# VHH binders against DUF1769 family protein (duc2): the designs that were tried, part 2

Target 1, 222 residues: DUF1769 family protein (duc2), of Schizosaccharomyces pombe (q9uua7)
Amino acid sequence: MKCFLICGSKKEPISINGTPNVVKSKYFEGDVKVRLRDYETPDEEYFEQSNDTCSIMIRGRFLPTESTLTADDILFGNQFEKPLRDVLPMGSNLLMKGLQYVDPSIEFDLYCDQPWAFSPFFATMTKMQVSDALLPMEYFEDHSSRRSQMQQQVIRQESSIDPNKYILADFCNPFFNPSTLSISIPYTKMSFSIKNYYNGQPLRYFCKTRDGNVIFAVEFDL

## First folded at step 5 (VHH; framework vhh_7uia_1)

Design s13 (from w3 with D102S)
Fold by ESMFold2-Fast, scan of step 5:
Structure s13 (fold): chain B 222 residues (1-222), chain A 120 residues (1-120)
Amino acid sequence: as target 1 above (222 residues)
Amino acid sequence: QLQLVETGGGLVKPGGSLRLSCVVSGFTFSDYYMAWVRQAPGKELEWVSSISSSGSYTYYEDSVKGRFTISTDNAKNTLYLQMSSLKPEDTAVYYCARGGYSYWSGFDYWGQGTQVTVSS
């Protein structure tokens, strides 16, 4: 398994559980760190304090643009280059309900030629802090009220992003392993693969503006 | 009266060490998350290290891990930053700050800063 940072036309390797990769775009400057619990090079400092199996941690500033960016302007999610495999009609309704239950702000179209699923960045990040200073790329705690607040579109549209403040965000969960495309049940030895549905393409997480400008992407290439 | 006063800065050669201290007044620092933040010449503020109110958790910026140690002395209301193996890129004004626990506001009170200069 290989992991890559895509920023502009550049694609560079990510050292999992290692040194963060620099992100420099028109819209954002900072760094990204990818962690996996059971990877060959361990990150004990993070995983001693976390039950998560994976983490994409994003740190930096959203830069000034012609128009002031709001919390509603930044999206995070998945985009595919070709159709997903074995999508069932009955399964589609259950999948849609399941996705919206887990992430009420998610928008998606999984049955088109280039499937996608995106959520507001400020709503979908598992943990997030805003600071006057650049914070550490380590375990931190979040206020649960941020997610419920940012799931409301009107609040996101009224929340201007301050280009003088730093964002620290952690997209993490204890169940999904993006490198193997498998879902594990915590506290059990059970897991199941969803790899077959990806139709041989890599899994990519994109951070982009609502009007379609890609800020960066993290690619898991099996 | 609420103040944070830093001391211990100065000039040091690469590879040397310094101990910064921050004496707080007007609150009990063990009730708050405390941090060291620095600003190098011509650069933005950069968080360096934090310690939880309990003292049980410490956090460090990647470039200072293994070289810097944050600690507190509750009896003296003092926050410390022990700096070893100093490098030229550690040259900055170092600030003691209270906070770092809030989603919408990182730090709410700052000291005046102490200058650390690392040069050969």
Scores: ipSAE 0.000, ipTM 0.150, lowest interface PAE 15.1, mean pLDDT 80

Design s14 (from w3 with S105T)
Fold by ESMFold2-Fast, scan of step 5:
Structure s14 (fold): chain B 222 residues (1-222), chain A 120 residues (1-120)
Amino acid sequence: as target 1 above (222 residues)
Amino acid sequence: QLQLVETGGGLVKPGGSLRLSCVVSGFTFSDYYMAWVRQAPGKELEWVSSISSSGSYTYYEDSVKGRFTISTDNAKNTLYLQMSSLKPEDTAVYYCARGGYDYWTGFDYWGQGTQVTVSS
């Protein structure tokens, strides 16, 4: 599996479980690091403390623009170039209910010509810390009520992003494995492949503004 | 140095057709989405259409779907916008723009623009 960082007109390789890549955008400056549990170069320090199978960790600051950015302005999710295939007669309906259960703020349209699924960045990040200083890109815990608060649009719209603060965010989970394109069913030993849903295209995670400006993307080339 | 040069603009009557061309130098289309973006007098920039680096995928703003066609000719290093059934609302300066590796990556290089005027 190969992994790439897309930022502006540049596409550069990401060293999985290795050195972070630099993000330099009009809207954000910082670093991104991708970790996979079952990869040829292991990151034991992270995965000894985590049951997650994958992690996209983002560290940096949102930059001041002409308009003040709020927590409602930044989205994170998936966008595809061509239609997805539904190979399970009821599978897509169950997947949608699962996604809404895990992330109630998710918006999606999986059956259009360019399928997409996006959530507010500040609601969907699994873990997040905000600090006056750059924090190390290591495993950390988040016991805040941030996710439940940021699922509310009014709170996001009232929350301006402080360009002088650093964000450390981790998008991670134990059930989705991008290396095998499979999803594990919670509380069971069962998993099923979603590889055929992608219709030969890569899996991309985009960080973008609500009005459509891409900040950066992480591409898993299958 | 990278350069994008637009031609083909002009005055047409409503219902008419025009073909815009953008000749590029200093790069090829293989790694970039290409786009047409327009700006009507006194208004902000409006994205019109994009074509993927492979040429296999095209995207259009709703108001131009079925009327405009974007295409490339790699041998001539030229991006085209074929405009049909033109409306007064299509009056604008049309810019050729280079994007990133996909539809959602922003634009980094722009042409000088070509004026399209649709009036009786």
Scores: ipSAE 0.000, ipTM 0.121, lowest interface PAE 16.9, mean pLDDT 80

Design s15 (from w3 with S105A)
Fold by ESMFold2-Fast, scan of step 5:
Structure s15 (fold): chain B 222 residues (1-222), chain A 120 residues (1-120)
Amino acid sequence: as target 1 above (222 residues)
Amino acid sequence: QLQLVETGGGLVKPGGSLRLSCVVSGFTFSDYYMAWVRQAPGKELEWVSSISSSGSYTYYEDSVKGRFTISTDNAKNTLYLQMSSLKPEDTAVYYCARGGYDYWAGFDYWGQGTQVTVSS
């Protein structure tokens, strides 16, 4: 599987389980590291502590813009270029209701010509820390990352995103493995492939503003 | 001694209203997102509504949007679900749940549930 960082009009390879890629955009400066459990070059230290199958770790700071960014102004999620193939309406709706159960902030439409599912960045990250200094990518391996504490630092202390603060965010989960293109059913050895649903298009995770400006994207070429 | 205790369930006629309460103890209430999840007879668990740890953001399942309101009272360590325009399909056991730390962990602590029956 190939993975790419999309930033502006440029597309560059990501070294999965390797060195982070630098992100330089109008809205964000930092780096991104993509990890996959069942990849040819392992990151065993990261995956020894969890049953996660993938991680997109984002580190850096959101930059000042003409208007102040709030936590709700930055979205993270998926958008497709064309309709998903062989997706049963009832089945897709059931899967998305399951996702809303885990991530109540998610908004979606899987049945339109360009299907999408997005959540506020600060609400959907599995692990997050805000700091006055850039934290190491290995920070969460040594520190219990409590979602409640991270949300308190952003929402209670500051209603707006502070461009002078650094974030370390980890979007990880144990159910989806991009390297095998499969969804695992929790607490079972059962999984099923989603490759055919994508209709030959790539899987992309977008970090974008609510009004549609793409900050960066991670593309898994299926 | 972490506990979530639900009250307020009962029998109500279609079009009626009901308020569910969930009193929590053993943790700092405002540090967690909280949710209501329901299970109708013979059906899967269905997420109903969530509220952020700050109380600033609320989220609803489409079928209850505009009819249900989730809220918190930090001084009373209580989560509420105000239900209006109730329909027979709202009949379910309603659970209060606390948000977990890991994305896929979902909710890490649950109440015992309270039965809501909407019937004539």
Scores: ipSAE 0.000, ipTM 0.191, lowest interface PAE 12.9, mean pLDDT 78

Design s16 (from w3 with F107M Y109V)
Fold by ESMFold2-Fast, scan of step 5:
Structure s16 (fold): chain B 222 residues (1-222), chain A 120 residues (1-120)
Amino acid sequence: as target 1 above (222 residues)
Amino acid sequence: QLQLVETGGGLVKPGGSLRLSCVVSGFTFSDYYMAWVRQAPGKELEWVSSISSSGSYTYYEDSVKGRFTISTDNAKNTLYLQMSSLKPEDTAVYYCARGGYDYWSGMDVWGQGTQVTVSS
C-alpha cells in the first residue's frame, strides 16, 4: 500500500510510521503523520500505548482568513471519484446509520456519482488537544467532553477557531485496518473485508471547508 | 528548566554578515516550531523568521527575505539565523523563542537575547 499527502497542486508520498509531512495551505499550517500497526516499519512508541490499528495525526494552526473561522466551518471525511458498489452484507445505508449513531453530525450521500461522507473536524477527531505551544506528535489521551459538545451545530457555530492556538488531533480507531480494508468486530477475533465496496478506487480522507475548499487530503492507494 | 541561550551578536558594518546561534535545553527540540524575534531601540517586538520542527518549512518577515536564512541542527539542539546584507534598520536585540511560527503570540519560552548593531 502507498500513502500520499495531497495539498494544493502537490501530491507527495507519506512515510507510514515515519517522519511527518508538512502541510502548507491557505487555511492551515502544520504537519500530518500516518501510523499503521501492521506496517513493515513499526512505530512501537505509539502502538505500545495504543489499542488503535491506524492513526492520522494532525498538528498545527488554522490560519487567519478575511472572516473568522468557526468550528462549524471545517470538515473531515471521505469523498470518492466514482460510485461505490454495495456488496456489504448489511448494506451501506445500515452501515451509515450505525456510524451516525456514533457521530450524529456526519452528513453523507453514498448513492450519487461521486459519493461522500463528512463530519465537522472538531466533532470527529478521536482525540484533540489545544495548546499555546506546538505539542509533540506522540500518543495522548483525551478526557474532554469536546466530541459531544461539537456534535451540536449551535455550539460549533458559536466557537471561533483561535489562529494563535496550536491543535493536536488524532483520528484513530482500533476497528478499521486500511492496509487490508477490513473491519474488526470489537472484543472478538472476527473481521470482514470491505475492499470490493470501494470499486477499485483509493480511500481518501479530506480536510476541507464547509463551502468546499480542500485544505489537504490523505490518500490510501490500495 | 527550559532554557534558550543566544550567541553570535555584535557590531557589523552595513552590507556585512553575522550568524546567530541559539542552544536549547529541557525539551525535545525537533517537536517544536522555533522562531527569531527582534526588538529595535524604542520599538515593539517584531517577528523575523520561523522554522518547522522538521526543518523543512521556513517563514520570513518581508523585510528580511533573501537576506536571512533560518536553519536547525536537531542533533545539537541548535537554531541558527544567518544574516547577510545587513542594514542599519536591522539593529536590534534578537531573541530565540519556542513556538509561534508566523506570530510571536503563542511563543512560550524565550531566550535572554543577543545585541546586533549595524553601523558605519
Scores: ipSAE 0.000, ipTM 0.101, lowest interface PAE 19.5, mean pLDDT 80

Design s18 (from w3 with G106A Y109I)
Fold by ESMFold2-Fast, scan of step 5:
Structure s18 (fold): chain B 222 residues (1-222), chain A 120 residues (1-120)
Amino acid sequence: as target 1 above (222 residues)
Amino acid sequence: QLQLVETGGGLVKPGGSLRLSCVVSGFTFSDYYMAWVRQAPGKELEWVSSISSSGSYTYYEDSVKGRFTISTDNAKNTLYLQMSSLKPEDTAVYYCARGGYDYWSAFDIWGQGTQVTVSS
């Protein structure tokens, strides 16, 4: 499996469980690190403390623009090449329920001409901390009610992003395994393969502004 | 405001030529892949062509290879699609779109489209 960071016109390899890659955008300055459980080069320090199968950890700061960015202005998620109905007509309802179970803030239209599934960044990050100092990219826990608050659009729109603070965000869960391209729910026998969506196209996670500017993307190739 | 404005569509006979233009504003043109996407009557959206942010790499749908040429003019912040040897099957609304980084990336900003009709 190969993994790449896309930022502007630049596409560079990501060392899974290795050194973070630098992100430089008009809207964000920082770095990103991708971790996979059971990868050939293990990150035991992280995964001994976590039951997750995959982590995309983002560290940095959102840069000042002509107007202050709010928590509602940054999105994280996927856009697809093809509508879902072309791939899984019988399984689509189950897939939708599975995605919402993992991320209740997710907005999606998998049947539109340009199918997508995006969430507000500040609602979908599994764990997040804000600090005056650049924090290390290691395991941490979210000690706040941040996710519940950020699921509310009014609260996101009233929450300005401080360009002088650093964020450390971890997008992780025990449900998705990129190595098998499957989604599973713990303590159930339900699993759903997304391999049928991979028709020669990579799996991509985008971080973008609500008005359409891609900040960066993480791409998984088989 | 981010904006893409297409012009150059019209009625043309089979074998004819048209040049579509798309003027972009509100972003740095050379930072993005740009694309042409079309929708024929009663059909789904079909990607036609893409050009890299540097202008060095171009990609085409198989049905238009050798007949269509995508290009940019960075000084005018304009994307072009030169269409030659037009066929009735090329009849569609043509949209310009901003891509992310390559020909597989999602399109995040679209123009309003320009109609191309190829008939005798």
Scores: ipSAE 0.000, ipTM 0.085, lowest interface PAE 22.9, mean pLDDT 78

Design s19 (from w3 with Y101F)
Fold by ESMFold2-Fast, scan of step 5:
Structure s19 (fold): chain B 222 residues (1-222), chain A 120 residues (1-120)
Amino acid sequence: as target 1 above (222 residues)
Amino acid sequence: QLQLVETGGGLVKPGGSLRLSCVVSGFTFSDYYMAWVRQAPGKELEWVSSISSSGSYTYYEDSVKGRFTISTDNAKNTLYLQMSSLKPEDTAVYYCARGGFDYWSGFDYWGQGTQVTVSS
C-alpha cells in the first residue's frame, strides 16, 4: 500500500510507521505520521500500547488568519472522488450509524457527486494534548472531557484557537480498517467490506476549514 | 464547587528547599494541564512549570530547570512543586493554575497563591 501527503499543490510519499512528513500550510505548520499495525516495517513502540489498526497522528499549530479561527472552523473527515449513490443505501445507513456512535458530531452527504463525511477536528480526534512545546509523536492516553465538550457547537464557536500553542492529536477509528476497507458494527459480530463501492478511487482523509480551504490530506492508494 | 488551594510557602534561606501543594476540587487532573505561575513584587506573572493531563509530560522555565520538579497525585487531587537550590530571585507569590484542552488561552482558574520568600 502507498500513502501520500497532499498539501497545497504538492503530493509527497508518506513513510508508513516511519519518519513524520512536514506540513507547511497557510493554516497549519507541523507534521503528520501515519501508522499501520500490520505493515512490513513495524512500529512496535506504538502498537504494544494501542489495539487500533491505523493511526494518523498530527502535531503542530494552527496559524493566525485575518479572522480568529475557532474550534468550529476546522474539520476532519473523508471526501470521495466518485459517487456512491444507490449502490450503498442500506450499507450507508449502517455505516453512518456506526460512525455516529463513535462521533455524534459527524455531518455527511453520501448522495452527492463527491460524497463526504466530516466532523469538527477538535471533536473527532481520538486523543489530543495541548502544550507550550512540541510533544513527541508517541502513544499517549487521553481521559479528557474534550470530546464531549467539543461535540457542542456553542463551545466550539466560543473556543478560539491559540496560534502559540502546539497540538498533538491522534486519529484512530477502531470500527474501520482502511487497509482492508472493512467496517465492524459495534456490539455485534457483523463486519462488511465496502471495497466494491470505491471503483478504485483512493481513500482520503482531509483536514480543512469549514469554508472549504484544504489544509492537508492523507491519501491511501488501495 | 471548583477550587484550587495552595499551601507550603514560607521563609527559606538560599540553597534551601520547599514543597508547594495545590489541592483541587470540582474537577480531575485527567482532563487538564496544570501549572505553577509566580509573581515577584512589582513584576509581571511568570510561568514556572506545567504538567500534562496524563502526567507523562512536564515543562519548565529555563531558570528553574534542574531545581524544580512538578508532579501530581491523582488519588489525593493534589499538584506539587518540589523546589530545591532556592535563590533570592525565586521570591514570589506562587499560584496553582488550571489550563484546559477545551480553550485556546492560558489558564481559566487560579488559586489564591502562596508566598515564598528566599532570604538570608
Scores: ipSAE 0.000, ipTM 0.096, lowest interface PAE 17.4, mean pLDDT 79

Design s25 (from w3 with D102E)
Fold by ESMFold2-Fast, scan of step 5:
Structure s25 (fold): chain B 222 residues (1-222), chain A 120 residues (1-120)
Amino acid sequence: as target 1 above (222 residues)
Amino acid sequence: QLQLVETGGGLVKPGGSLRLSCVVSGFTFSDYYMAWVRQAPGKELEWVSSISSSGSYTYYEDSVKGRFTISTDNAKNTLYLQMSSLKPEDTAVYYCARGGYEYWSGFDYWGQGTQVTVSS
């Protein structure tokens, strides 16, 4: 599997379970690290403490812009370049149920010509910390479920993002495996492939502003 | 002693309904995901449905969505699979299984199975 960081006009390989990749944009400075369980180069320190199958960990700070950004102005999620295949109505599709279960704040339109699914960055991260200094990119002590972490989120959506503070955010879960394009049933070895839904296109996670400016993206290309 | 005992299988016509039951002993549902797994003649095991430890979340294989319903009754220590609109391809031995806490641990305890035959 190949993984890439997209930032501005540049696309560079990501070392899965390896050294973080630097993010430098108009809106953000920091780095990102992608971890996968059961990958050829293991990250045992991270995965011995959790049931997660994947992690996108983001560390850095949001930069001052012409207008002050609020927490609601930064989105994280998926956007596709062409229609998804075999998408069923809400309530009859495992993908729909998975999205709603994992991320209560998610907004989506999976039926348009360029399907998308996004949540406020600060609401969708499984875990996060805000600090006066750049924190080590280490596993969080609290491995509570995604839903529990969202309930404990203390950053108000309307709050201005402080450009003098650093964030450490972990987007992780035990359900979705991007390397196999499957959704796992929690606490079982059973999984369902969703590869056909993507219609041969890569899976990309975008971090962008609400008005459409891409900050960076992580691309999984099988 | 942990035990899972399935009942409720039988012969039914296409379009018919059956309710499978799995009585558990030696543990409580509040600690485990529970599942129904089937095996058709000459085929591999196929996962059918799972229910979370809280009972709040249910999951189904695509071919059974809208036709099958998984549920628990904690007072009776019983897991159910309500099957409706049965098709010949649903013919299989149905197993009750207990899930582990970790995806990679799989199912750790299984019942003996109950035969479901859908035929005219």
Scores: ipSAE 0.000, ipTM 0.112, lowest interface PAE 18.8, mean pLDDT 75

Design s26 (from w3 with D102T)
Fold by ESMFold2-Fast, scan of step 5:
Structure s26 (fold): chain B 222 residues (1-222), chain A 120 residues (1-120)
Amino acid sequence: as target 1 above (222 residues)
Amino acid sequence: QLQLVETGGGLVKPGGSLRLSCVVSGFTFSDYYMAWVRQAPGKELEWVSSISSSGSYTYYEDSVKGRFTISTDNAKNTLYLQMSSLKPEDTAVYYCARGGYTYWSGFDYWGQGTQVTVSS
């Protein structure tokens, strides 16, 4: 599998479990690190502390803009260039309704010509913190209470992004394995492959503004 | 409400120059990648050039590098393609497109196109 950082108009390789890549865009300045469990080069320090199978960790700051950005203005999710092939037994719509139960702020349209699904960035990150100093990528602290607050739209709309502070945020989970393209159903031993679902296109995770400006993206070439 | 309107096409001899313009309305120009895409008679759409939302990064298809220059004037909401050393192979309808998530793909709005014909 190959992995790339898309930032502005530049696309560059990411070394999985390796050195972080610099992110320099109009809206964000920092770095990103992608980790996969049991990949060719192990990241033993991270995976000794985590039961997750994958991690996209971002560290840096959101830059000043002409109009103040709030936590509700930054979205994270997936966008595809062509239609998805719905090969799931109960359909992708049912899967997304299940995800909305966990994250009511997720919005999606999986049946259009360029399918997409996005949720507010601060509501989706499993682990996050905001600091006056740039923290190392190996610093682990779970602010689950802050994430719970950020799942409330009114809290996000009242929370301005502070360009003088640094964020360390980790999108991680034990359920999706991007190297095998499979999803494990939580709390069961059941899993299913979604390999054919992506219809031959790469899997991309985008961070973008609510009005459509891409801040950065991570691409998995599957 | 979104509109992209191309102008500046025409008939030109090989070795000549043209400047294409695309005036956009209904969105903030500097918030999107912008692109030029062309279609020659009987052929598929071919990406030609893109410019980042900041204007700091430009990208070109290999066959036009050194001959074409993409630029923007954000105050006028106008995208330009300056074409020089034109070849018969550059004959095509040129479309202005609003970019998606990469500089070569994800175009969601297109202009009507402007015809460029390079012949002697």
Scores: ipSAE 0.000, ipTM 0.094, lowest interface PAE 20.0, mean pLDDT 78

Design s27 (from w3 with Y57R)
Fold by ESMFold2-Fast, scan of step 5:
Structure s27 (fold): chain B 222 residues (1-222), chain A 120 residues (1-120)
Amino acid sequence: as target 1 above (222 residues)
Amino acid sequence: QLQLVETGGGLVKPGGSLRLSCVVSGFTFSDYYMAWVRQAPGKELEWVSSISSSGSRTYYEDSVKGRFTISTDNAKNTLYLQMSSLKPEDTAVYYCARGGYDYWSGFDYWGQGTQVTVSS
């Protein structure tokens, strides 16, 4: 499996469990590191501390724009370039209602020509740390209780992003494996593949502004 | 009058060691993050290492971690990169840079570079 960083007009290979890729955008400067458990080149230091199957770790700072960015202005999620295969409205909508219980901030439209699902960046990141100094991209404990607060829209709309601070954010979970497109059912040994629903298209994670400007994307070419 | 001057490069065999120096003038680097950035022939700029303004925190690119050590000597206004267990892949022009991050062009001041060649 190949992984790529998309930033502006550039598309560069990502070394999974390897060296971070630099991100340089009008809205963000920093780097991104992608980790997968049980990949051919292991990252044992990270995965010895964690039960997660995947991690997209983002380090850097959001830059000053013409208007002050709030925590609600930056989104992270998935967008597809063509329709998903065999998505049933009742079934997939019910599944997404269940997923909204886990991520109450998620917005989606899976039935359009270019399906999408996004959540505010600060609400969806599993762990996040803000610092006056650039922190190493290693396993870390969440030193904040911000996630539950950031799932509240009013708090996100009133929380300004400080361009003088560094953020270290980890999008990780034990349930979804992007390399196999498999979902593990929590608290069971059961898993199932959703690969066929992707209709041959890649899985992409986008970081973008709410008004539609892409900051960067991570692409898993399946 | 602000200037960064790198020295210490040269030809070395695989497994060898080199120490790079960067003498700064026109500012106090205790007010800035300092970094080493390299560029191999025909390749993009690659961040190697950074040191905080206080000197208390150091950061390394994964491929050099455990082999390279960044440090400062405030009395000499000098930033160092001690390189050991050098590999052919470390062949590059090494630049001293002020402020900014890692290996993207957000650094605001650069030195002229010093060539490191690792070959047999």
Scores: ipSAE 0.000, ipTM 0.108, lowest interface PAE 19.4, mean pLDDT 79

Design s30 (from w3 with S52Y S54G)
Fold by ESMFold2-Fast, scan of step 5:
Structure s30 (fold): chain B 222 residues (1-222), chain A 120 residues (1-120)
Amino acid sequence: as target 1 above (222 residues)
Amino acid sequence: QLQLVETGGGLVKPGGSLRLSCVVSGFTFSDYYMAWVRQAPGKELEWVSSIYSGGSYTYYEDSVKGRFTISTDNAKNTLYLQMSSLKPEDTAVYYCARGGYDYWSGFDYWGQGTQVTVSS
């Protein structure tokens, strides 16, 4: 698997479990690091404290624009390149109901050409202080706490974004494994593969504004 | 054994300049965030600036923006802090610190510190 950072017109390789990549856009300055559990160069220090199979972690600051940004103006999620209904067998409506349950931020429309999904864990820091900024983000293992945290952080924060605030955000859907393209159903031993759906298209995670301007994206070539 | 060794501190007049250096050994320099952290007399630790050592991206505390410049020489395993337009409130012991791979791991190794005194 190969991974790339997309920022504006640039597409740069990402070293999985390696050195962070720089992000510099009109809206954001910082870095991003992509981790996969069970990759050829493991990040054992991170994964000793995380039961997730994947992490996309960003650290940086949002920049002032012509309009004042709020936290509600910034979205992060997974974009599908094909309508889910068009490639799934009979009964796909039940599958989509299940997907909405495991990630309530997922927005599917049977008629939508490019369905979109959310997968955030989010923290905002004021200007960097050694003791405050260096504490690890709290790791939530159980499904209900993660679901509640994701809903709270994605939905409506009306605070203005301070360009001197540094954010640390660790993004991964705990129910989706990008290495196997499988979705795990919480509280069960069941999983199902969506590998045939992808059929050579890339898997992309976007950070974008609500009005559709892409700040950066992480692309997995499958 | 890891070592971070700071030099370049001293006494300087307000408006003056100093360059701090931190020589690093015992790890792959380009894989880590590096930082300058200071402690003024009677105050707690204050983060000053960070750099990802494999690149040119830099982060600064607001009070030092435009006055301080953080940089690296990866071939020499050396971190620098160029300080200009120094103010009495910049008086502190300045520490070089290694961040882990990111802020999740925190700062795990620190130098001995170097004293900067701005007279007045």
Scores: ipSAE 0.000, ipTM 0.181, lowest interface PAE 14.2, mean pLDDT 67

